# VHH binders against Phototropic-responsive NPH3 family protein NPY3 (NPY3), part 7

Target 1, 272 residues: Phototropic-responsive NPH3 family protein NPY3 (NPY3), of Arabidopsis thaliana (Mouse-ear cress) (q9fn09r205to476)
Amino acid sequence: DWWVEDLAELSIDLFKRVVSTIRRKGGVLPEVIGEALEVYAAKRIPGFMIQNDDNDDEEDVMEQRSLLETLVSMLPSEKQSVSCGFLIKLLKSSVSFECGEEERKELSRRIGEKLEEANVGDLLIRAPEGGETVYDIDIVETLIDEFVTQTEKRDELDCSDDINDSSKANVAKLIDGYLAEISRIETNLSTTKFITIAEKVSTFPRQSHDGVYRAIDMFLKQHPGITKSEKKSSSKLMDCRKLSPEACAHAVQNERLPLRVVVQILFFEQVR

## First folded at step 17 (VHH; from t1 with Y56W)

Design i1
Fold by OpenDDE, fold request of step 23:
Structure i1 (fold): chain B 272 residues (1-272), chain A 120 residues (1-120)
Amino acid sequence: as target 1 above (272 residues)
Amino acid sequence: AVQLQASGGGFVQPGGSLRLSCAASGFDFDNYDMGWFRQAPGKEREFVSSISSSGWSTYYADSVKGRFTISRDNSKNTVYLQMNSLRAEDTATYYCAAQFGYEPSEYQYWGQGTQVTVSS
């Protein structure tokens, strides 16, 4: 709609008033409101579309924080009113601008409802400067927790088991991919954190455990100094019986894996 | 059967651009890192670029850094190499490769080469 672009030219205060008026009058779909918010954010929030680290002006950060918080408060309540991608961008910005906990929580809740729509890049959220990690891993835990919570709620409402299983499978794949990538790029990822995240989806349905194996291997590759116990604990995340032949072949030759795990894989391969 | 089919090669003048594509089939594309290699006449095969399974991490040889861009579309099982500002020294047969993502030296699958010729 032509008016959406025009609204993006308004100050945040005026924008809020106009949108509120439109919503009050009725006749506009929540999705259109969501679109207006997204267009506004893209235009008015620096680095919203492409995260730039160069916002060093404290005053600018405060303004951006306020603007972001306002936009979050304006989100329609309907689940389909906004895209997962837009919510993720809002969350990333919220973390960057150090927005209030309530806003971040709301965004996390909303994303959790649609977590199966996210990609690995969506979950790679930059942590504030000065932290132990470059990426905020805790926020990913929160998103998974929200997903689980929402899934449980849906189950109570007699949603088809098939839909929930599909969603869980997709999220499992997502998290496996995330763990592989974060292990690769985040040097300060602890074994405990890795396992904690992996365990949150360990019971989810999967076609195979190849993704988990890949994540484990990547983690081990990037953490050669971990203890034997830690290696063992990490490897327990994988069910050796659920590896593809290709993954098995790779794993048997993998010197990073505990010998016991390799033996288990060999054993199960023979029983096939 | 595993297949990597590369396309997009051809003749181009110095300073020109080409975009290579590699379509993958026969394996779980989403769990593999993808890479591009090249081999010039009389030279050994050399690494050009690679991209992680998620597409988040990319790597480039120093000789192509700033000029080439690797990308992938997992929905299409395809990896791309955008080559800009091409030079005569970029003339080579380009190969697409796939690996489970564990060791840079252990690409498991290789495609057929596509010829890129940069000449005035």
Scores: ipSAE 0.872, ipTM 0.941, lowest interface PAE 0.5, mean pLDDT 92
Fold by ESMFold2, look of step 17:
Structure i1 (fold): chain B 272 residues (1-272), chain A 120 residues (1-120)
Amino acid sequence: as target 1 above (272 residues)
Amino acid sequence: AVQLQASGGGFVQPGGSLRLSCAASGFDFDNYDMGWFRQAPGKEREFVSSISSSGWSTYYADSVKGRFTISRDNSKNTVYLQMNSLRAEDTATYYCAAQFGYEPSEYQYWGQGTQVTVSS
């Protein structure tokens, strides 16, 4: 809709008033309101689509922080109103502009509701300067915790299990892929962080454990300084019986794995 | 059965562009890293580009960096190679390949290839 682009020309105060009026009158789908917010953010937040600091002066940063906090306050409550990708871009910007804890918590809650819709790249969020890691791993832990909390609430209320099982399976696949990718690119990823994240989704349904195996293998490949006990702990994350024949063939030749794991795989292949 | 079907090759003038596609079937595409290789007549097969299973990490041979872009669409089980600013030396049969592991020698599945000819 062309009026969405016209609204992006307004100051934030006028934009807020116009959108509020449109919402009060009704007759506009929540997803159209979400589109208006997304178009506004893309035009008015420098580097929203690609994070940068071209206009790095103090007044510009504080103005952008206030603008971002206003946009977060305007998000419609309806789940379908905004995409997970948009919410994650807002979260990334909120870190860069040092938005308040309440805004970050609300974004994390909303992302948790839709986490199964995220891609691995969405979860690769740059950490603040001065941290131990290039990528912010703690923020991803928070997103997973929000998802887990909300699925536990659904289980207590005996909501539709088909939706919850599909959602859990998609998140397990997402997190297995995230662990593989973060292991590849983050040299300072600790064994404790790797295992903590993997365990949050370890009981979720999976078609196979090939993704878990690939995450473990990448972690071992890129972090050769870990101890033998850490290797053992990491390797326990996968169920060898749930590996595909291709994964088993790879694993039995894999010198990075503890010998005990290789023997277990060979045993289960023999029994099959 | 496993199949990797590469397509999109053809004849093109120097400076032109082509987009290669590789459709995959018979394996769990989302758990494989994908690569493009090429082989000119009488020469060894050489690495062109690769992409991680998530699509986040991409790698390029120095000879193609800045001109070629690898991408993948896991919902379509397809990997792509966008080839811009083509040169005569890019003339080769281009193969897509898949690996479960991470070592350069571990590509297990190979396509039949598609011919790219850059000539006036």
Scores: ipSAE 0.799, ipTM 0.918, lowest interface PAE 0.7, mean pLDDT 88
Fold by OpenDDE, fold request of step 23:
Structure i1 (fold): chain B 272 residues (1-272), chain A 120 residues (1-120)
Amino acid sequence: as target 1 above (272 residues)
Amino acid sequence: AVQLQASGGGFVQPGGSLRLSCAASGFDFDNYDMGWFRQAPGKEREFVSSISSSGWSTYYADSVKGRFTISRDNSKNTVYLQMNSLRAEDTATYYCAAQFGYEPSEYQYWGQGTQVTVSS
């Protein structure tokens, strides 16, 4: 819609007023409002579309923070009013600009409702500078928690178990992929954090545990100094019976795995 | 059966561009890192580029950095190599490969090569 571009030329205060007026008058779909917000964000928030590590002056950061918080407050309540991608971008920016906890929580809640639509890149959220990690892993934990909470709520409303299982399966796959990637690129990922995240989806249905295995292997590869106990604990995240033949073949030759796990895999292969 | 079918090779002048494609089948594409290798006549096969299963992490040989771009579409089970600013030294047979684990030296599956010839 051509008019949404025009709205993006307005100051945030005027933009807010106009959008509020439009909403009051009715006749405009929540999705259109969402689109207007997205277009505005893309135009007015530096690095919104393409994450740039541009060190903004403190004053600029405050302004951006305020702008972002305003946009978050303007989000329509309808679940389909905004895309998961837009929400993720807002969240990434909210972390970068150190927005308030309430805004982050709201975004996390909304993303949690749509977590199955996210990709691994969406979950790779940069932490503020000066932290222990380059990426904010805790926020991912929060997103998973929100997903679980929302899933439980749906179950209470007698939604189809099948839909929830499919959603869980998709989220499991997502998180497996995330764990593999974050293990690769985040040097300071702790064993505890890895396991904590993995455990949140460990009971989710999966077609196979190949993704989990890949994540474990990547983690072990990047963390050669972990203890035997930690290695064992990490390896317990996968069910050896649910590995594909290809994964099994890889695993039995994997010197990073505990010997007991390798033996288990061999055993299950024989009984197939 | 696992298949990696590479295409897009051909003849190009120096400074030209080519886009290679590799269509994968017979395995869970989403769980594999994908890579491109090349072998020139009389030379050993060398690493060109790789991409993680998620597409987030990419790696390039120093000789192709800034000129080549690897990408993937998991919905199509395809990996791509955009080759820009091609040079005579880029002339080689290019191979697509897949890796389940992260061992750069041990790709599990290999496709048939596609010839790239850069010549004036």
Scores: ipSAE 0.868, ipTM 0.939, lowest interface PAE 0.5, mean pLDDT 92
Fold by OpenDDE, last read:
Structure i1 (fold): chain B 272 residues (1-272), chain A 120 residues (1-120)
Amino acid sequence: as target 1 above (272 residues)
Amino acid sequence: AVQLQASGGGFVQPGGSLRLSCAASGFDFDNYDMGWFRQAPGKEREFVSSISSSGWSTYYADSVKGRFTISRDNSKNTVYLQMNSLRAEDTATYYCAAQFGYEPSEYQYWGQGTQVTVSS
């Protein structure tokens, strides 16, 4: 809508007032409000669309934080009012600007409801500078937790088991992919954190465990100094019986895997 | 059957651009890293670029950094190589490859090559 762009020219305070008035009067769809917020964010939040490493002055960060928090508070309550992508962008910015915990929780909750719509890149959220990790891994854990919570709520409301299983399967795939990627790019990813995240989706339905195997392999590759125990624990995240033939072929030649796991894979292949 | 079909090669003047595409079928594309390799006559096959399964991580040979861009569309099971500022030394047969694992030297599937010729 043409007026959405005009609203983006307003100060945040005026924008908030106008949007509030519009909402009070009624007649505007929540989706339109969501769109207005997204357009406003894109225009007013530096690096919102394209993460630029521009070292903004501390004063600028506070202003941006306030702006972001305001936008989060303005989000319509309807689940379909905003896209998962927009929410993810807000979350990324919220972490970057060190927004309040409540705002981050709200965003996490909302994203959790739509987590199956996210891609791996969406979950690669940069941590503030100076931390132990380049990426905020804890926030991903939170997102998964929110997803689980929301899924449980839906189950209580008699949503079809099939829909939930599909959603879980998609999220499992997502997280497997995320774990593979984060293992590749985050050198400070601990074994404990890797396992913790993986375990959150370990019971989710999957077509195969190829994704989790890849994640494990990547992790092992990037962490050659882990203990035998850690190696064993990480390898237990996959069910060797649920590997595709291609994955099995790869795994049996994988020197990073525990020998016991390789033997198990070989055994199951023979029984097939 | 696994298939990797590369296209987009051709003749181009130095400084020109080409975009290669590789359509994949017969395997779970989303679980594979994709790569581009090239082989010039009388030379060994060399790594050009690779992209992680998620598309987040990309890698380039030093010789093509800043000029080539790898991308992928998992919804289309396709990997792309945008080649800009082409040079005579870029003349080669280009191959797309898929890797389930993460070892740079062990691509599992290889496509048919597409010829790129950079000449004035």
Scores: ipSAE 0.866, ipTM 0.938, lowest interface PAE 0.5, mean pLDDT 92

Design i1
Fold by OpenDDE, last read:
Structure i1 (fold): chain B 272 residues (1-272), chain A 120 residues (1-120)
Amino acid sequence: as target 1 above (272 residues)
Amino acid sequence: AVQLQASGGGFVQPGGSLRLSCAASGFDFDNYDMGWFRQAPGKEREFVSSISSSGWSTYYADSVKGRFTISRDNSKNTVYLQMNSLRAEDTATYYCAAQFGYEPSEYQYWGQGTQVTVSS
């Protein structure tokens, strides 16, 4: 809508007042409000569309924080009012600008409702500078928790087990991919954190456990100094019976895997 | 059957651009890292670029860094190589490859090559 771009030229205070007035008068769809917020964010938040690390001025950060918190407070309550991508961008910025916990929780809740729509890149959220990790891994855990919570609520309301299984399968695939990627790029990823995140989706339906295996392998590759116990624990995340032939072929030659796991894979291949 | 079909090669003048595409079929594309390699006449096959299964991580040979861009579309099972500022030394047969694992030297699947010729 033509007026959405015009609204993006307003100060945040005026923008808020105008949007509030529009809502009060009625006649505008929540999706349009969501669009207005997204356009505003894209225009007014530096690096919103393309995350750039160069925000050096503390004063600017505070202003951006306030702006972002305001936008979050303006989000329509309807689930379809905003895209998952926009929510993810808001969350990424909220972490970067160290927004309040309530705003981050709200965004996490909303994203959790739509987590199956996210891609791996969406979950690679940069942590504030000075932390132990480059990426905020805890926030991903939170997102999964929210997803689980929301899924359980839906199950109580709707008897549609099939939709939930599909959603879970998609989220499992997403998280498997995330774990593989984060293992590759985050050198400070702990075994405990890896396992904790993986366990949250370990019971989710999957077409195969190839994704989990890839994640495990990447983790092991990047952590050559982990203990035998840790290797064992990590490897337990996958069901060897649910590996594709291609994955099995790779796994049996994988020196990073515990010998017991390799033997199990060989055994199951013979029984097929 | 696993297939990797590369296209987009051709003749181009120095400084020109080409975009290679590789369409994949017969395997779970979104679980594989994809890569581009090239082989010039009388030379060994060399690594050009690779991209992780998620598309987040990309790698480039030093010789093509800043000029080439690898990307992928998992919805189309396709990997791309945008080649800008082409040089005579970029002349080679380019190969698309897929890797299930994460060992840089062990690509599992290889496609047919597409010829790129950079000449005045």
Scores: ipSAE 0.867, ipTM 0.938, lowest interface PAE 0.5, mean pLDDT 92
Fold by ESMFold2, last read:
Structure i1 (fold): chain B 272 residues (1-272), chain A 120 residues (1-120)
Amino acid sequence: as target 1 above (272 residues)
Amino acid sequence: AVQLQASGGGFVQPGGSLRLSCAASGFDFDNYDMGWFRQAPGKEREFVSSISSSGWSTYYADSVKGRFTISRDNSKNTVYLQMNSLRAEDTATYYCAAQFGYEPSEYQYWGQGTQVTVSS
């Protein structure tokens, strides 16, 4: 609504008072409250649309930390009130402004509820200064773990299997794409980290393993110094029987793959 | 059948802008890197820009860097090329292409192209 843009002009203290009053009176859907928070964050948090860690002013960082923590505290509890993309932007900002662990844990929980809605770019979160990697890979592991945990809880409560299977399939596609992209751009991605993430979603349904293959191939291409044992372990992540004819044709000529894998692919293509 | 349908070409004055689109069908678009290439009459086809399957990583030829922007919308199976500050030397047929792999020599699907003409 139009009043959402006007609220974004207010100081955070006044914004909080107005939104709290609106929620108390009722008659406004949680989705509208979520929109108000999103518009406010986009206008008032520097670099909210893209993560930027170049701010050296400690006074500004502390002010933005307080603003961000206030916005997180105001999130409606309803799952549909805010988008996954918005929650991930809040998480990215929470890393940049060094928000407290409680805020990060709550954001991670909320993101896990709707991880299937994310895009690969949403998961490319810059690491804190001083880390060994440009991108924070541990935070992505946490989001996947939260998704897995919540999926297991939903199964215990006998929630709809169709929702869980569709959700798992979407997350598998997302994580396969993430692994391909992070392999392309992150020089310091370890084999252990690559495999750990891939294994979290390895049993999820997929139409084919073409995405898994592309992630493995990019990893091998960008990390030529890994050992033969590491190459073997990475290549085991895909089921060669589940590759499309197009992926098999590519893989057969792929010098980066272990010879045993190429032979397996040729064998399965001869038989099917 | 695989199809890459490029559109959006036309006649433009120097300094003008055009937006090319390439609609894809017949393959799993989300698992393909996409590229734009161009060819003027009597010349070799040359690389213009490419974008990773997720849309995150983009690459540009030096001649177009800063003026052209590649993007994709996987929900629409479409890749785009926004061309700004067009020059006479940008005149060419522009082709979109797709590859399953990552090597420049591995582009396997090609569109029929769309003509861009930059002239006074």
Scores: ipSAE 0.805, ipTM 0.921, lowest interface PAE 0.7, mean pLDDT 89
Fold by ESMFold2, fold request of step 23:
Structure i1 (fold): chain B 272 residues (1-272), chain A 120 residues (1-120)
Amino acid sequence: as target 1 above (272 residues)
Amino acid sequence: AVQLQASGGGFVQPGGSLRLSCAASGFDFDNYDMGWFRQAPGKEREFVSSISSSGWSTYYADSVKGRFTISRDNSKNTVYLQMNSLRAEDTATYYCAAQFGYEPSEYQYWGQGTQVTVSS
C-alpha cells in the first residue's frame, strides 16, 4: 500500500496518532495496520532486517527503546495481523535496546502462537557479548516453552486437534533443523542444552525421525570430546524404527554413533 | 523417482550474470544439504558451492567467493546459484547435487547439468 510508505516518514508520535485514528474509524483490516508497522520498523529501527548490536550510545539506545516500545504497544491483537518473522525481529531489537520485560514477554507470547511459521534462520540469534555462547539459545528455549504451554492449554480444552497436530509437526521440523544448524555453528553447545531443547518437542508428530538423526549426527560430529554417556543420552532422542531407509543406510555406516544404536538399527531393518 | 532438474544456463559475456535453478523431487528435500559442482571440458568436476538443509550455512570454493551466491527455497524444493561477474574460466557444465549426510564424498543425487558459457 502506497500510504504506508508515506506514514513511515512521520515521527513516531505522529505515526501513532495517525494509526490510532485509522483504527478508531474502522474499515481497515488488521493486516494493513500490521503492514504499516512493518514498513515503519524496517525504515526507522537501525539494523532491523539484520541483527546488529553495535550501538554504544546510551542516548541513541534510549530513543530506539522508546520507539520500539511504542511500536509493540500498537501491534493489533489479531493473530493474522503480523508475521512471525516480523515479531522475531521485534524481539531481537527489544533485547538489543533493553526494552521492558512486559514488552519482551508479550512478543514471546505472540511468537509462540505462530512459531510454526518461523524458519531456522529466524532462531539463530546472536547472544550478548561476554556470554558463554555466540548464539542465544535461551531465547529459543523461551519461544518453544511458550508454544508448548499454549498448545497444552488447547489440548486440555479439546480445541481443534488437527490444527494442533499440524502446528506441532511443523515446529518439530523447525526445531530439528535448528538443532542441526546450532550444532554445526556453536562450539560451546552443551549436551545438556541440546537434549533439553530436543526433549521439548520429542513427542510431537513427525513423518520420520530423519531430522532428529541429522541433528544428533551433526552434534556428534562437531563435539567429538563428549563422553560415551553423553553420546548414549543424545542417541536416545531418536526412535530408530522411525528412520527412513535412506537414514538407516547412512546410520549403519556412521562411526560416530554408539555401537548399540547401530546394532538396533540393523536388527530393526532385518525384521522388516 | 529422484529428479534434480538444473536450468538457467546459457551464453553470457564476461562480467555478466546468470541465475541457475535446480528443482528437486522424489526425496525429502528439507533433510538434505545441497551443492553445486562444475566440470569444464578436459577437467575434473570441482566443487563450487554448498548450502545446509536449513539454508543458513553456505560454503564457496575460493575461485567463486564474492561473485556467486547459493540459496534455497524449501517451500519450492529448489536450490539456486546466483553467478555475478562471470569470467571465461567459469565456463562449464554446472551440476546440482544432494546429500543426506555431511561429508563431501556423500553426495548421492546428481542433476544432469546446465551449460554456462562465458565468452565475448
Scores: ipSAE 0.795, ipTM 0.915, lowest interface PAE 0.7, mean pLDDT 89
Fold by ESMFold2, look of step 20:
Structure i1 (fold): chain B 272 residues (1-272), chain A 120 residues (1-120)
Amino acid sequence: as target 1 above (272 residues)
Amino acid sequence: AVQLQASGGGFVQPGGSLRLSCAASGFDFDNYDMGWFRQAPGKEREFVSSISSSGWSTYYADSVKGRFTISRDNSKNTVYLQMNSLRAEDTATYYCAAQFGYEPSEYQYWGQGTQVTVSS
């Protein structure tokens, strides 16, 4: 990949011209084009590997915005051409440099295609200034919706249920972990938002509901002022019959849970 | 059976670095927060660092903040502690531990530890 490293030395205008020519001629896999874009971004976008919200110089932001928008426009359409991690770094940069709506929508669509590849930290994206939350929860909802939409489309076209079930299981685990983490660090997370996100993946397969339980418990721990109705609604997200023995033992002693839920866990444990 | 196998300890000169590893088995690692603790001979065990199950949230004792970095790799069921700028007072047996819940004093699983000696 000697030519990939050399391309990263070019100005963005020359880089675009060279890559466009390479794609037109053929003979280079989309994955190699994707790697060229990733190497270029890593070298030319300051702080690309680590999100940095620094708006001290509006001219620098505008130049970085233009560069980023150009890179997004150059992404090969093939799903396998770029990694989910790279796409998420582009999305984080697009928030920091205030890229246009069109670029953010395309990134969100592409991330949704590959959401099972993400980790929780990838989904912790800083919100725009002036919001009630530090982290942008709405963008995560969008990514999940894109995943759901595209999974439903694949089911209609080729009925590859085994592949989709594995993908759904990975996303369920991802989102359970995300809910636990966002509950820990975002004091302004509403019960409505927590439940809305959880419900998007509630029917997805899981080996156990221990992750769902841990997300609910963290939410209750960090948001003690929510109403009894809200506690009830949140607790309904887990299936008590699918808790491991370790999770059941923890849950029955957990004073944060509604008593009705604790009784249900004890009942199912006794019967099970 | 649950196992937490800490390794990477050894002898190092002041100012040196070590990287501890703790390999976990026998439980669902992805649903556990992980911690490092240490105990010098004749002293109480003390908290060093912890990391949330996702790896995002990290916590450090004041005595090690800025010098130690905790991380985890859930694909390898392993938690790490990178220790830089080591001092004689860092000499201790280092233990990794795992907790299912979120209460700071309630770790369910403990490793046997690895010795770190900072001397000369």
Scores: ipSAE 0.780, ipTM 0.908, lowest interface PAE 0.8, mean pLDDT 88

